# Designs tried in a protein design chat: VHH binders against q0v8j4r314to507. Part 15

Target 1, 194 residues: q0v8j4r314to507
Amino acid sequence: ASSLSFVLDTTGSMGEEINAAKIQARHIVEQRRGTPMEPTQYVLVPFHDPGFGPVFTTSDPDSFWQQLNEMHALGGGDEPEMCLSALELALLHTPPLSDIFVFTDASPKDAFLTNRVESLTQERRCRVTFLVTEDPSRAQGRARREVLSPLRFEPYEAVALASGGEVIFTEDQYIQDVAAIVGDSIADLVTLPL
Key: E = the ipSAE of ESMFold2; O = the ipSAE of OpenDDE; V2 = 0.75 times the mean of E and O plus 0.25 times the DockQ between their complexes.

## First folded at step 6 (VHH; framework vhh_7xy4_2)

Design e1 (at its last look DockQ between E and O 0.26; V2 from the best seeds 0.00; counts 0 for: pae E 7.3 > 2)
Fold by OpenDDE, look of step 6:
Structure e1 (fold): chain B 194 residues (1-194), chain A 120 residues (1-120)
Amino acid sequence: as target 1 above (194 residues)
Amino acid sequence: QLQLVESGGGLVQPGGSLRLSCAASGFTFSYYGMAWVRQPHGKGLEYIATISGRGSRTYYSDSVKGRFTISRDNAKNTLYLQMNSLKPEDTAMYYCATPRYFSGGWEDYKGQGTQVTVSS
């Protein structure tokens, strides 16, 4: 059984990314409806600053679309965000052997959950793909005295690797194109790294 | 049988240091990430540090970052937490933990814990 699962950063900077997710979701629903490739389950987990969740799960693509369509980039502070917590929820509510797509422009605030999330991906045999956009505005912001670590996304890399997924770094202007991978994704057996 | 045994806790003055140890058995220690979690009296569980199986990756909560160091000796099946610059707010029961899937659910397996009290 195939599932479509999204973990979405809904902070104010995520407008383009959320739109990209919506576009892909719509395409998938439209294209796969009534076909053997139709997802049997849809999962949405938003996260924002400082909260994450709730989990939305449905087998109805119309309900999925409705819920997704209501998601907007609103508020939120600067990175990091509670991404791994949201991903954990998604993993718990996503059928095994499914693909999970994470959209965010922020590093994880909850990096301490990395091992747990890695283990969960392996347990659930879910492949996690991160679509990470760099927000230029965050880099240029005068006020951030602290140079963000180039390794701040390492937890995503670790989780992706453990799951057989990947971290795709891109810019806002290209997120629509990059997000096309969601539509191309096929639920497959995840090969766990030794 | 999976076992985690924490030790090294005690009473310390603010600004002091402690080193916690966790002896692990019943599983291939190096294959699993480990974490330190703590629970202040009357409060919920807080994850404070995590280390990968090989020890190459470490992660900390903001509350302990820069003061605590998680490490492991896989040859000894032991997890460590070096705690420096301790504060009264660090007072808690400290547990070592490893993620496991039990009875169809995800949860962390923890030891019995070791009490850390920071007080003047």
Scores: ipSAE 0.159, ipTM 0.596, lowest interface PAE 2.9, mean pLDDT 89
Fold by ESMFold2, look of step 8:
Structure e1 (fold): chain B 194 residues (1-194), chain A 120 residues (1-120)
Amino acid sequence: as target 1 above (194 residues)
Amino acid sequence: QLQLVESGGGLVQPGGSLRLSCAASGFTFSYYGMAWVRQPHGKGLEYIATISGRGSRTYYSDSVKGRFTISRDNAKNTLYLQMNSLKPEDTAMYYCATPRYFSGGWEDYKGQGTQVTVSS
């Protein structure tokens, strides 16, 4: 992968997910600093309802870390809904043959973009991994008679499959451990000589 | 052009078994998750089982966990529900479902259903 790219839900409820992204980023930056495998670019796209972006991009890992730290000061918005719009923007600014990590606790409102984003991941040869802090089997809504579709996360599954990545469902208390493991796996893969 | 056709319903004794099928066409079946939903007469829909497109992840409601098994055959574009230890409370219209996308979001598309009746 030639970029470290993050798509982050920045609402106040996403504190553990933002911390997980910071841990993963710091681990990757420190592991690869000064080596041939150091990412050449870093991309960050925040999202929340109704907005997403702006894109932040840099070649300096320390600037990337600083930008992630500032996200704590900017959190506290509405529930996330525009995940696929943010991911499309990230794909347009991420170098080809890169890994993109998406952190969210909600299904997408913009699911009509699914086919477009699938095609873009394949065109750009980017791998997309979703870290989702939600139990998709928890279908009981807030209203007494409301039933939430267990298929509401299928847009993420479709994009991950098309890109060669995966969707990982976990809980807030484990997201940081999971993010570290995923980061290590990517680093191990690209570090091995052929 | 998306089509889901359920079959295999019928009358069965309590404690019996039945296997439902859902034939899918008009989309790349293996890329999309599927669910079984049921509707008892005069009641709302209940999602009872879900399976991912690859078949590696499944979820069940508490009302059927341990008794029902969802599976899929991606080579035949077919979804299955194996129902064991059937109870009169399982009597319902059974539908298969998959996501359908539209401009402002998406919703589950379901077929016409197949009736399951559990009685002596």
Scores: ipSAE 0.045, ipTM 0.481, lowest interface PAE 7.3, mean pLDDT 77
ESMFold2, look of step 6: ipSAE 0.017; ipTM 0.415
ESMFold2 (binder alone), look of step 6: mean pLDDT 82; pTM 0.840
ESMFold2 (binder alone), look of step 8: mean pLDDT 83; pTM 0.845
OpenDDE, look of step 8: ipSAE 0.020; ipTM 0.372

Design e2 (at its last look DockQ between E and O 0.01; V2 from the best seeds 0.00; counts 0 for: pae O 9.0 > 2, placed apart)
Fold by OpenDDE, look of step 6:
Structure e2 (fold): chain B 194 residues (1-194), chain A 120 residues (1-120)
Amino acid sequence: as target 1 above (194 residues)
Amino acid sequence: QLQLVESGGGLVQPGGSLRLSCAASGFTFSYYGMAWVRQPHGKGLEYIATISGSGSRTYYSDSVKGRFTISRDNAKNTLYLQMNSLKPEDTAMYYCATPSRFSGGWEDYKGQGTQVTVSS
């Protein structure tokens, strides 16, 4: 059994991603309920512009689903968002040796937390996987008023690497497929590169 | 049916050592992380150690770090807890469990427990 921990960007652009997370959560609950693979703890941490949290923790899948189901993409800008702050909360409230999944399409506004979050991932021995629905290489094509740095997602890469996780860049149209990795997660995490 | 059976507890003097075992059955043991938790008399459950399915990763609470070692033999479907430098504060019922229940709700996926008493 493992924890199911989500960090979710809930800004207005995150409709498909949130839906993908919901679908995976539902599948996991339905498939694993009553089995040794059933999550024994659920953690949900939203972040928005400019806020993040609160942390929602429960051992009850029905309560988790209710809370998750109430989440919708509303308001906010595309970048940057308080992702690492939300992740920090998730790490503090997630059982050790767990997987944490982050859904976002935005770079972190709180990049200054990178080292702290890295350390916390190692302390908690949690693996963090970022599902990012924006390709840094494609930043030039979006009619954005401001030129965004291609390295703006480096903090995610650093945190992922420190945790033994990964950053997966994808498009909105593929997020449902990519999010399937959540369901494929197992309690046996890879060794941290310490 | 998932079963966890703890053993190895007993009475030991301060500074002594014990090795706990947990026999697992009813599931593919190696696929799952495992944990040790303990419950002192009149107190709540305390998480003390976790090990990944392969055994490659471990985590310890500050209260036992440096003194306790969690390990496993997947060929024997057995979880272990080597406890050294035992203190009276370590007196508790010890349970093996799945690692996911971070706080509260440990009723599921734990064994019947084995009593450890540290006393002079």
Scores: ipSAE 0.012, ipTM 0.309, lowest interface PAE 9.0, mean pLDDT 86
Fold by ESMFold2, look of step 6:
Structure e2 (fold): chain B 194 residues (1-194), chain A 120 residues (1-120)
Amino acid sequence: as target 1 above (194 residues)
Amino acid sequence: QLQLVESGGGLVQPGGSLRLSCAASGFTFSYYGMAWVRQPHGKGLEYIATISGSGSRTYYSDSVKGRFTISRDNAKNTLYLQMNSLKPEDTAMYYCATPSRFSGGWEDYKGQGTQVTVSS
């Protein structure tokens, strides 16, 4: 009665986020295969600027893995992106009581959706966890004409808190280890729904 | 409606201290990170300190690190900035900020500001 859902930034910094998501997805799928915690549905929503979607859904974990492996980085290093639009789309196609994982290095261009997405996570009782390969407080030295807001990732924090999830900031080199730890913790919580 | 009201500014000598407050209303304060930003006369905005919704994570610009402390009291819906060892270059209008959720793009919402002037 649950889904495993991924929302993936396809423009990231040289594809590191996509690769980390592939590694976490394989870990979660294999860890849960044949157990009571195995999801009955899998959802995948890519995003970038200006586009997001389409939604891919399947009941077959091998088909899910295949679809995920076929995704390619579009390049960029770009902020902001349409992350909240993709997440809303994922929530609309994810059954209740599901985990949704978001992988990105980009802040949201569509932050006006924050309150709508918060409400939707609570209506669906879906837990949203963001893995972000960027330090939100990281300074790039001298800010010339415009500054990059250190609050730019706070929409993700609000959505995560409203859903009972979290936002994890890490660097590309460590995201594989972080993803494994997050997968283990989330699996334990779903196993003990008390 | 979302409202941020800064207070505590004023005239102070170099080396002095001030404590700024920001009263927040119209949103669930503890869900959202907050920042202090400043604007020296005729210049652009500078984000100087940031704090997460829970208060567990903070960031400081190099220009204020070690001298300023950001904090929040979620029970009182209030953000604070303790400013020590003030310098003339700290003279600016100071604003508290939170992420806007209702603009046609992502623009941080700021209050009206409070003036800090550091001079002999």
Scores: ipSAE 0.125, ipTM 0.584, lowest interface PAE 5.7, mean pLDDT 77
ESMFold2 (binder alone), look of step 6: mean pLDDT 82; pTM 0.833

Design e3 (at its last look DockQ between E and O 0.01; V2 from the best seeds 0.00; counts 0 for: pae E 11.0 > 2, placed apart)
Fold by ESMFold2, look of step 6:
Structure e3 (fold): chain B 194 residues (1-194), chain A 120 residues (1-120)
Amino acid sequence: as target 1 above (194 residues)
Amino acid sequence: QLQLVESGGGLVQPGGSLRLSCAASGFTFSYYGMAWVRQPHGKGLEYIAIISGSGSRTYYSDSVKGRFTISRDNAKNTLYLQMNSLKPEDTAMYYCATPRYFSGGWEDYKGQGTQVTVSS
């Protein structure tokens, strides 16, 4: 059984990313409802600095849509954020052979988890795709309060590579279009056997 | 130093076809997904197609799905866009981009573009 699993950065700067996740989820659910490609499980894990979770899991697409619609951006944390902790929690609750989508505009503060999360993606046979709305070449934080490492997104790239997924960097104004395009293609990939 | 050079645009009649190419250099092409983006004159950018680094996954906007095909040849460091059943509303400047560099400062990570004009 496969899952549609979302790991969402819910900081105040993530309003467009949260809307992109809603659009992608609705597109997938509506296209696949009542077909053999319909996901059997839905997983949602929010994160923000300093916290992450709780995990929400359901087998009902309408309950999933309701939970996602009730999600709101929280007040802003600084970069970095607890993305890998949230992703680990999602992996533990996601059935094997599933796609997990991560929406964030920030690098992880929990980069020490990188090797653990890589191993877990391979054990669970889950593919992780990151949709990131931050320019990785930017050396100054979005709030202009900190100097940012040029290597700060390497943990996401390592996890994506280990899982067979990708890291997609795009601008805030285009994230909804990118998420919709990615969502349209998931059905072909989710059901392939290994 | 990253370079992307688009080519293959031109004038074509409605219903016609064109194939765009994007020659890439200055980075390991196969590591990165690639995209085609278009800009009609005086209008905003439209994201139209994405392809994964290996070429195994492709993604299309609703405006071009079924008519356009994105592909890549990693041995030649080249991205392609096959455009069929062209319509006047497809008239635009077409750019290739890497999604890794799409956000912020993308003028430094795209070429000059190639003009596609669909007109009688």
Scores: ipSAE 0.006, ipTM 0.319, lowest interface PAE 11.0, mean pLDDT 76
Fold by OpenDDE, look of step 6:
Structure e3 (fold): chain B 194 residues (1-194), chain A 120 residues (1-120)
Amino acid sequence: as target 1 above (194 residues)
Amino acid sequence: QLQLVESGGGLVQPGGSLRLSCAASGFTFSYYGMAWVRQPHGKGLEYIAIISGSGSRTYYSDSVKGRFTISRDNAKNTLYLQMNSLKPEDTAMYYCATPRYFSGGWEDYKGQGTQVTVSS
């Protein structure tokens, strides 16, 4: 059974990314419905500053779409965000051998979970792909009091590598195109009762 | 029409080996993960091995881990299960399976199965 699993940053800067995820999800549901490619499980895990979750799981594409459609970019603080915590939840609730897609424009606040999440990806055999966008609002004039480390996304790289996934850096203007990789993902079958 | 046809089952002694095959048709085989499931007589269906569409990722139940190997040839639309070190407990009907949505619910689509009997 294949799964469609999204981990979504829902902070205020994530409007384009969330829309991209919605578009891809809709395409997948529409194209795969009634076919062997149809997902058997849908997983959504939002994260927001400072919170993450809850996990939403369903086998019903209509319920999935309804839930996803209710997600919007609202509020939130500046980088970093609780991405790895949300990813952990996604991994725990996603069928093994599934693809998980993470959308964010922020580094992880919870980088201390990196090894744990890596291990979990290996245990679940889930491939994690990060779609990381630049936040234009962060580039323009907010006197970032703190110089952000150039390695701040290293935890994503580590998790992606451990899982056989990747980190894709892109700009907001290209996220729609880049997000097409979600639709191109190989459908993985079967949820083992773990 | 989606079809799955299992073969390769039979009678084997404990410690023996079998290789099961599943011929798939009616869908783009390489796009989908596949699984082997088995059903012992009088028992429920259990998943024992799963493989991703590309074949790059595999998962095994604890009961078969280290003994069974799932693989696939996407060019031939065929799923395989190499079974080594077979035990009497492995006696079951074996199916290749893929998930499908039927009339209000999700369920696995499987073939007619192939019987594996491990007995001295």
Scores: ipSAE 0.008, ipTM 0.262, lowest interface PAE 9.7, mean pLDDT 87
ESMFold2 (binder alone), look of step 6: mean pLDDT 84; pTM 0.856

Design e4 (at its last look DockQ between E and O 0.01; V2 from the best seeds 0.00; counts 0 for: pae E 11.8 > 2, placed apart)
Fold by OpenDDE, look of step 6:
Structure e4 (fold): chain B 194 residues (1-194), chain A 120 residues (1-120)
Amino acid sequence: as target 1 above (194 residues)
Amino acid sequence: QLQLVESGGGLVQPGGSLRLSCAASGFTFSYYGMAWVRQPHGKGLEYIATISGSGSRTYYSDSVKGRFTISRDNAKNTLYLQMNSLKPEDTAMYYCATPRYFKGGWEDYKGQGTQVTVSS
């Protein structure tokens, strides 16, 4: 892969997910450094409630690691979150031919961006994989004033499908294992026979 | 069938300039972002520049920023890389690249490449 790109929900419920992303990033940097598979670009876009961004881009894995390590799960409101806006930023600043990994436990507030983001995935030729975790704290009786739609994650599915990626639903306890897909992501450049 | 054909490479002295071209066919060129990548001898592939489908957005690696310019002519289905102030470190096989297949995975395609050699 030419790049390693993360879109990270940094709300208070995202501690395990952020850690999972950090672990994978570290593994990738360590394993791929000096190899043909070493990323040449790193992109990091956080989103919170209500904010998203800024985008961080670097070719230096040490700088990337430093920035990533500064990310923590803090504060924020309940679902939904500005995920697609953050993803849009990631797509705009990620080199083509790259995988983008989104970590969140919330549906998008900005679902109106779905078509735009889909189009952008096609324009940029980036594959987007969503790792969506269930927030146990949300399941266990927070007086959810509003019944959440069972289709609330449909925008992620649409974007993933458009990009050739996928939405992976999992529990917090399994996110470390599931996140291994980041490390397994390989972008092989194939020489076209002329 | 998707095809990418790079051209314009050659031998230049340090400080010189080259303009690379990539002729694309087999897909709707204007719909897709394109990239230039390079591979120095004995090294891995390096991303150097990307451009959006419309050409309105460009991105560069730090190694080439300020020296290289990526552009495209969608009417001609052609991608360009203007390389100025070339350095010996820029010596590499240069490829234009685009992904094609996404099915839980993807394949990135590049042409045969064009060799750029910067030497005194």
Scores: ipSAE 0.005, ipTM 0.255, lowest interface PAE 10.7, mean pLDDT 86
Fold by ESMFold2, look of step 6:
Structure e4 (fold): chain B 194 residues (1-194), chain A 120 residues (1-120)
Amino acid sequence: as target 1 above (194 residues)
Amino acid sequence: QLQLVESGGGLVQPGGSLRLSCAASGFTFSYYGMAWVRQPHGKGLEYIATISGSGSRTYYSDSVKGRFTISRDNAKNTLYLQMNSLKPEDTAMYYCATPRYFKGGWEDYKGQGTQVTVSS
């Protein structure tokens, strides 16, 4: 069994990330149709502050497309977000040897889960790739006196490393192109300009 | 269970040097970046230096660049801050911090601190 699994940040102006997930899904389905790698299951876990989930799973690509098409960005939350909780839920519902793609513009509020999520990626043998639309060097938050660590995305990097995936930082205008490239398993990717 | 214990603070003259240490336990130290932050009395926290988990990338605020050096020894689970050419404006409580753990905010990700006072 193989799965196309998405963990999507639905906060703020995440419309480009949702569209990137749709584009990646189309590319993967079209490229894998009729092959042993064709997805037999689709998993979607949204997250935001303060919540995450529910898990949506289906074996029907049309139902998956409908769920993605009906998804809209929710009102903005503050950084950080519940990304690792959503990823844990996705890992529990994703068949082994699957790719999981995470789309976010925020660092994790739930970084205490990092070791648990690392272990789960290895137990499930899933590769986790993060597409992050944020400048990791930005030090000033939206709130006055909020200081953002340039290392705030290290939990994502730890999970990616443990799983054999990567963290890709990019801009909102490029994430759809980056998602298409990442969905193609033969693409070589580097961090795009911020 | 996560612990960060700062040491090495004290009173030092302007122009002097001081080396801070931070002993870390309760997590896989080499997987996570570390930071030194400081809080002058009555002011907010300032990130002054950060270092990646491997030690290959460092960042310094403009206020300390060229005077302070962050380093780590992953075999000893220890973070260091070498502070040279100290100025009275460097007087603050110094904390080591990591973004790995969040339970009540960034305050839970740092140790208890070590006081650095630069004066005659």
Scores: ipSAE 0.005, ipTM 0.220, lowest interface PAE 11.8, mean pLDDT 74
ESMFold2 (binder alone), look of step 6: mean pLDDT 86; pTM 0.873

Design e5 (at its last look DockQ between E and O 0.01; V2 from the best seeds 0.00; counts 0 for: pae O 11.8 > 2, placed apart)
Fold by ESMFold2, look of step 6:
Structure e5 (fold): chain B 194 residues (1-194), chain A 120 residues (1-120)
Amino acid sequence: as target 1 above (194 residues)
Amino acid sequence: QLQLVESGGGLVQPGGSLRLSCAASGFTFRYYGMAWVRQPHGKGLEYIATISGSGSRTYYSDSVKGRFTISRDNAKNTLYLQMNSLKPEDTAMYYCATPRYFSGGWEDYKGQGTQVTVSS
């Protein structure tokens, strides 16, 4: 009696993350089809700069898979992204007591929404897990160039904390494995080396 | 009002140790990650250590890894930096930082800083 809900960054840098979401969705659908654990609703909210949405909602796993397969990395070249706006929209359309998975490689442009999204996760009793394909410490690796704040992902950590979820930082090469593990387990989330 | 106050800097010999503190007020400290950032005289800023709100995740720059330890006490609203095996290259103004959100953006808010000078 729950939902499978995805919030996907569809910028041009997100090819592996979109594939990971497809693999996780496929895994969940295959493992749960026709069982009592099958999700009763599927929610998908894409985002990229400057836009987010629309919401796609269905009760049909085949329709959900088709919608997800139509997604490809789109042109979009600016960071940060509208992740919290998309997540808010997903929370409004996700049944209570559900898990929401967020896939992104960028910090949020809309960080002023952090407290509103925290409150909404608690009101809806949804757990939010972020899969982030970026090294939050990378700002220090190019000392000759402009610094980038290592705190830029803190809005995601605040939302995850408020919801009982987690932020997982990983790399493009590992995200498919991480997403599969997260989709199959309620246990503690794993973190792969950066 | 959001305030960050650094303390504990001073003059030390190479190889010595210092412990910096950052007293935080005006926000719910435990919800936010914190960083230490330093600026040598006439040079750019360097983020040297970061800690998550719960304290469970830390990151260090290569220049300080193994010598400096970031920690926090959420009951006292205080961030710490334990600096061991200090080198002349560590001489800088040290600031603590936390994110601040505003319409149209985000920036790291820093305190006034505390000077660390490592010399013979």
Scores: ipSAE 0.111, ipTM 0.537, lowest interface PAE 5.9, mean pLDDT 78
Fold by OpenDDE, look of step 6:
Structure e5 (fold): chain B 194 residues (1-194), chain A 120 residues (1-120)
Amino acid sequence: as target 1 above (194 residues)
Amino acid sequence: QLQLVESGGGLVQPGGSLRLSCAASGFTFRYYGMAWVRQPHGKGLEYIATISGSGSRTYYSDSVKGRFTISRDNAKNTLYLQMNSLKPEDTAMYYCATPRYFSGGWEDYKGQGTQVTVSS
């Protein structure tokens, strides 16, 4: 069953990213509603500093939109964040064989969960796509005091690879465009092998 | 062309049982996971069960776990849903669906559906 599943960093730096997610979600709901392509489930998992969750699940797009619309970037904003914990929740509550989209600008604080999350992606056969508004090559992030490791996003790469997804790095100014990948999944024509 | 045709729905009393079938064609059935979804009148689609291509793995929503069993016969290109201990809240149009991988995400195709009505 198809699901629209979002894992959203809701820290204070994530204003544009959250908006991008909202825009895409709205488009998807509007486009798919009443069609064979309508999602059977909507999943939303926020994470913050230091908290993550709760999981919100619904089959009602209006309820999903309402919940998503209430999400705002607040507080926090420093790396790292509890992304993999939130992703784990999303994976547990998303129908198998679904796409999960993660929006964040921070590396994972809970990198120790990497293998567990990888395994869970394989078990659930969910593809995870990370939209990261940070450059891994950057030694210094936004208002960051410490030099960050260029490999700090490696856990995302590992999880994405294991799931058949990808990590897309971009800048805040381009996140609206990049986030279109969520909507593109709707429009993509697929040929089934005979 | 991918085709899914559901059957087996009907009117049953609470506590009753039904077995739904879905005939699949137009794709290599055994290579794809299959799912059952349902849509109550006036409500959105609800995922209820998924089965792997080989049939070795099954997943259920909490709403049907322990009562419904999803299975498949790959030789017959058929998906099944055994529904036991039916409740009025199970009343819905039931659809067979196949999640598909594509560039950028997953999509499901479903059939015309079969109506299940649970009423005393």
Scores: ipSAE 0.000, ipTM 0.235, lowest interface PAE 11.8, mean pLDDT 86
ESMFold2 (binder alone), look of step 6: mean pLDDT 82; pTM 0.841

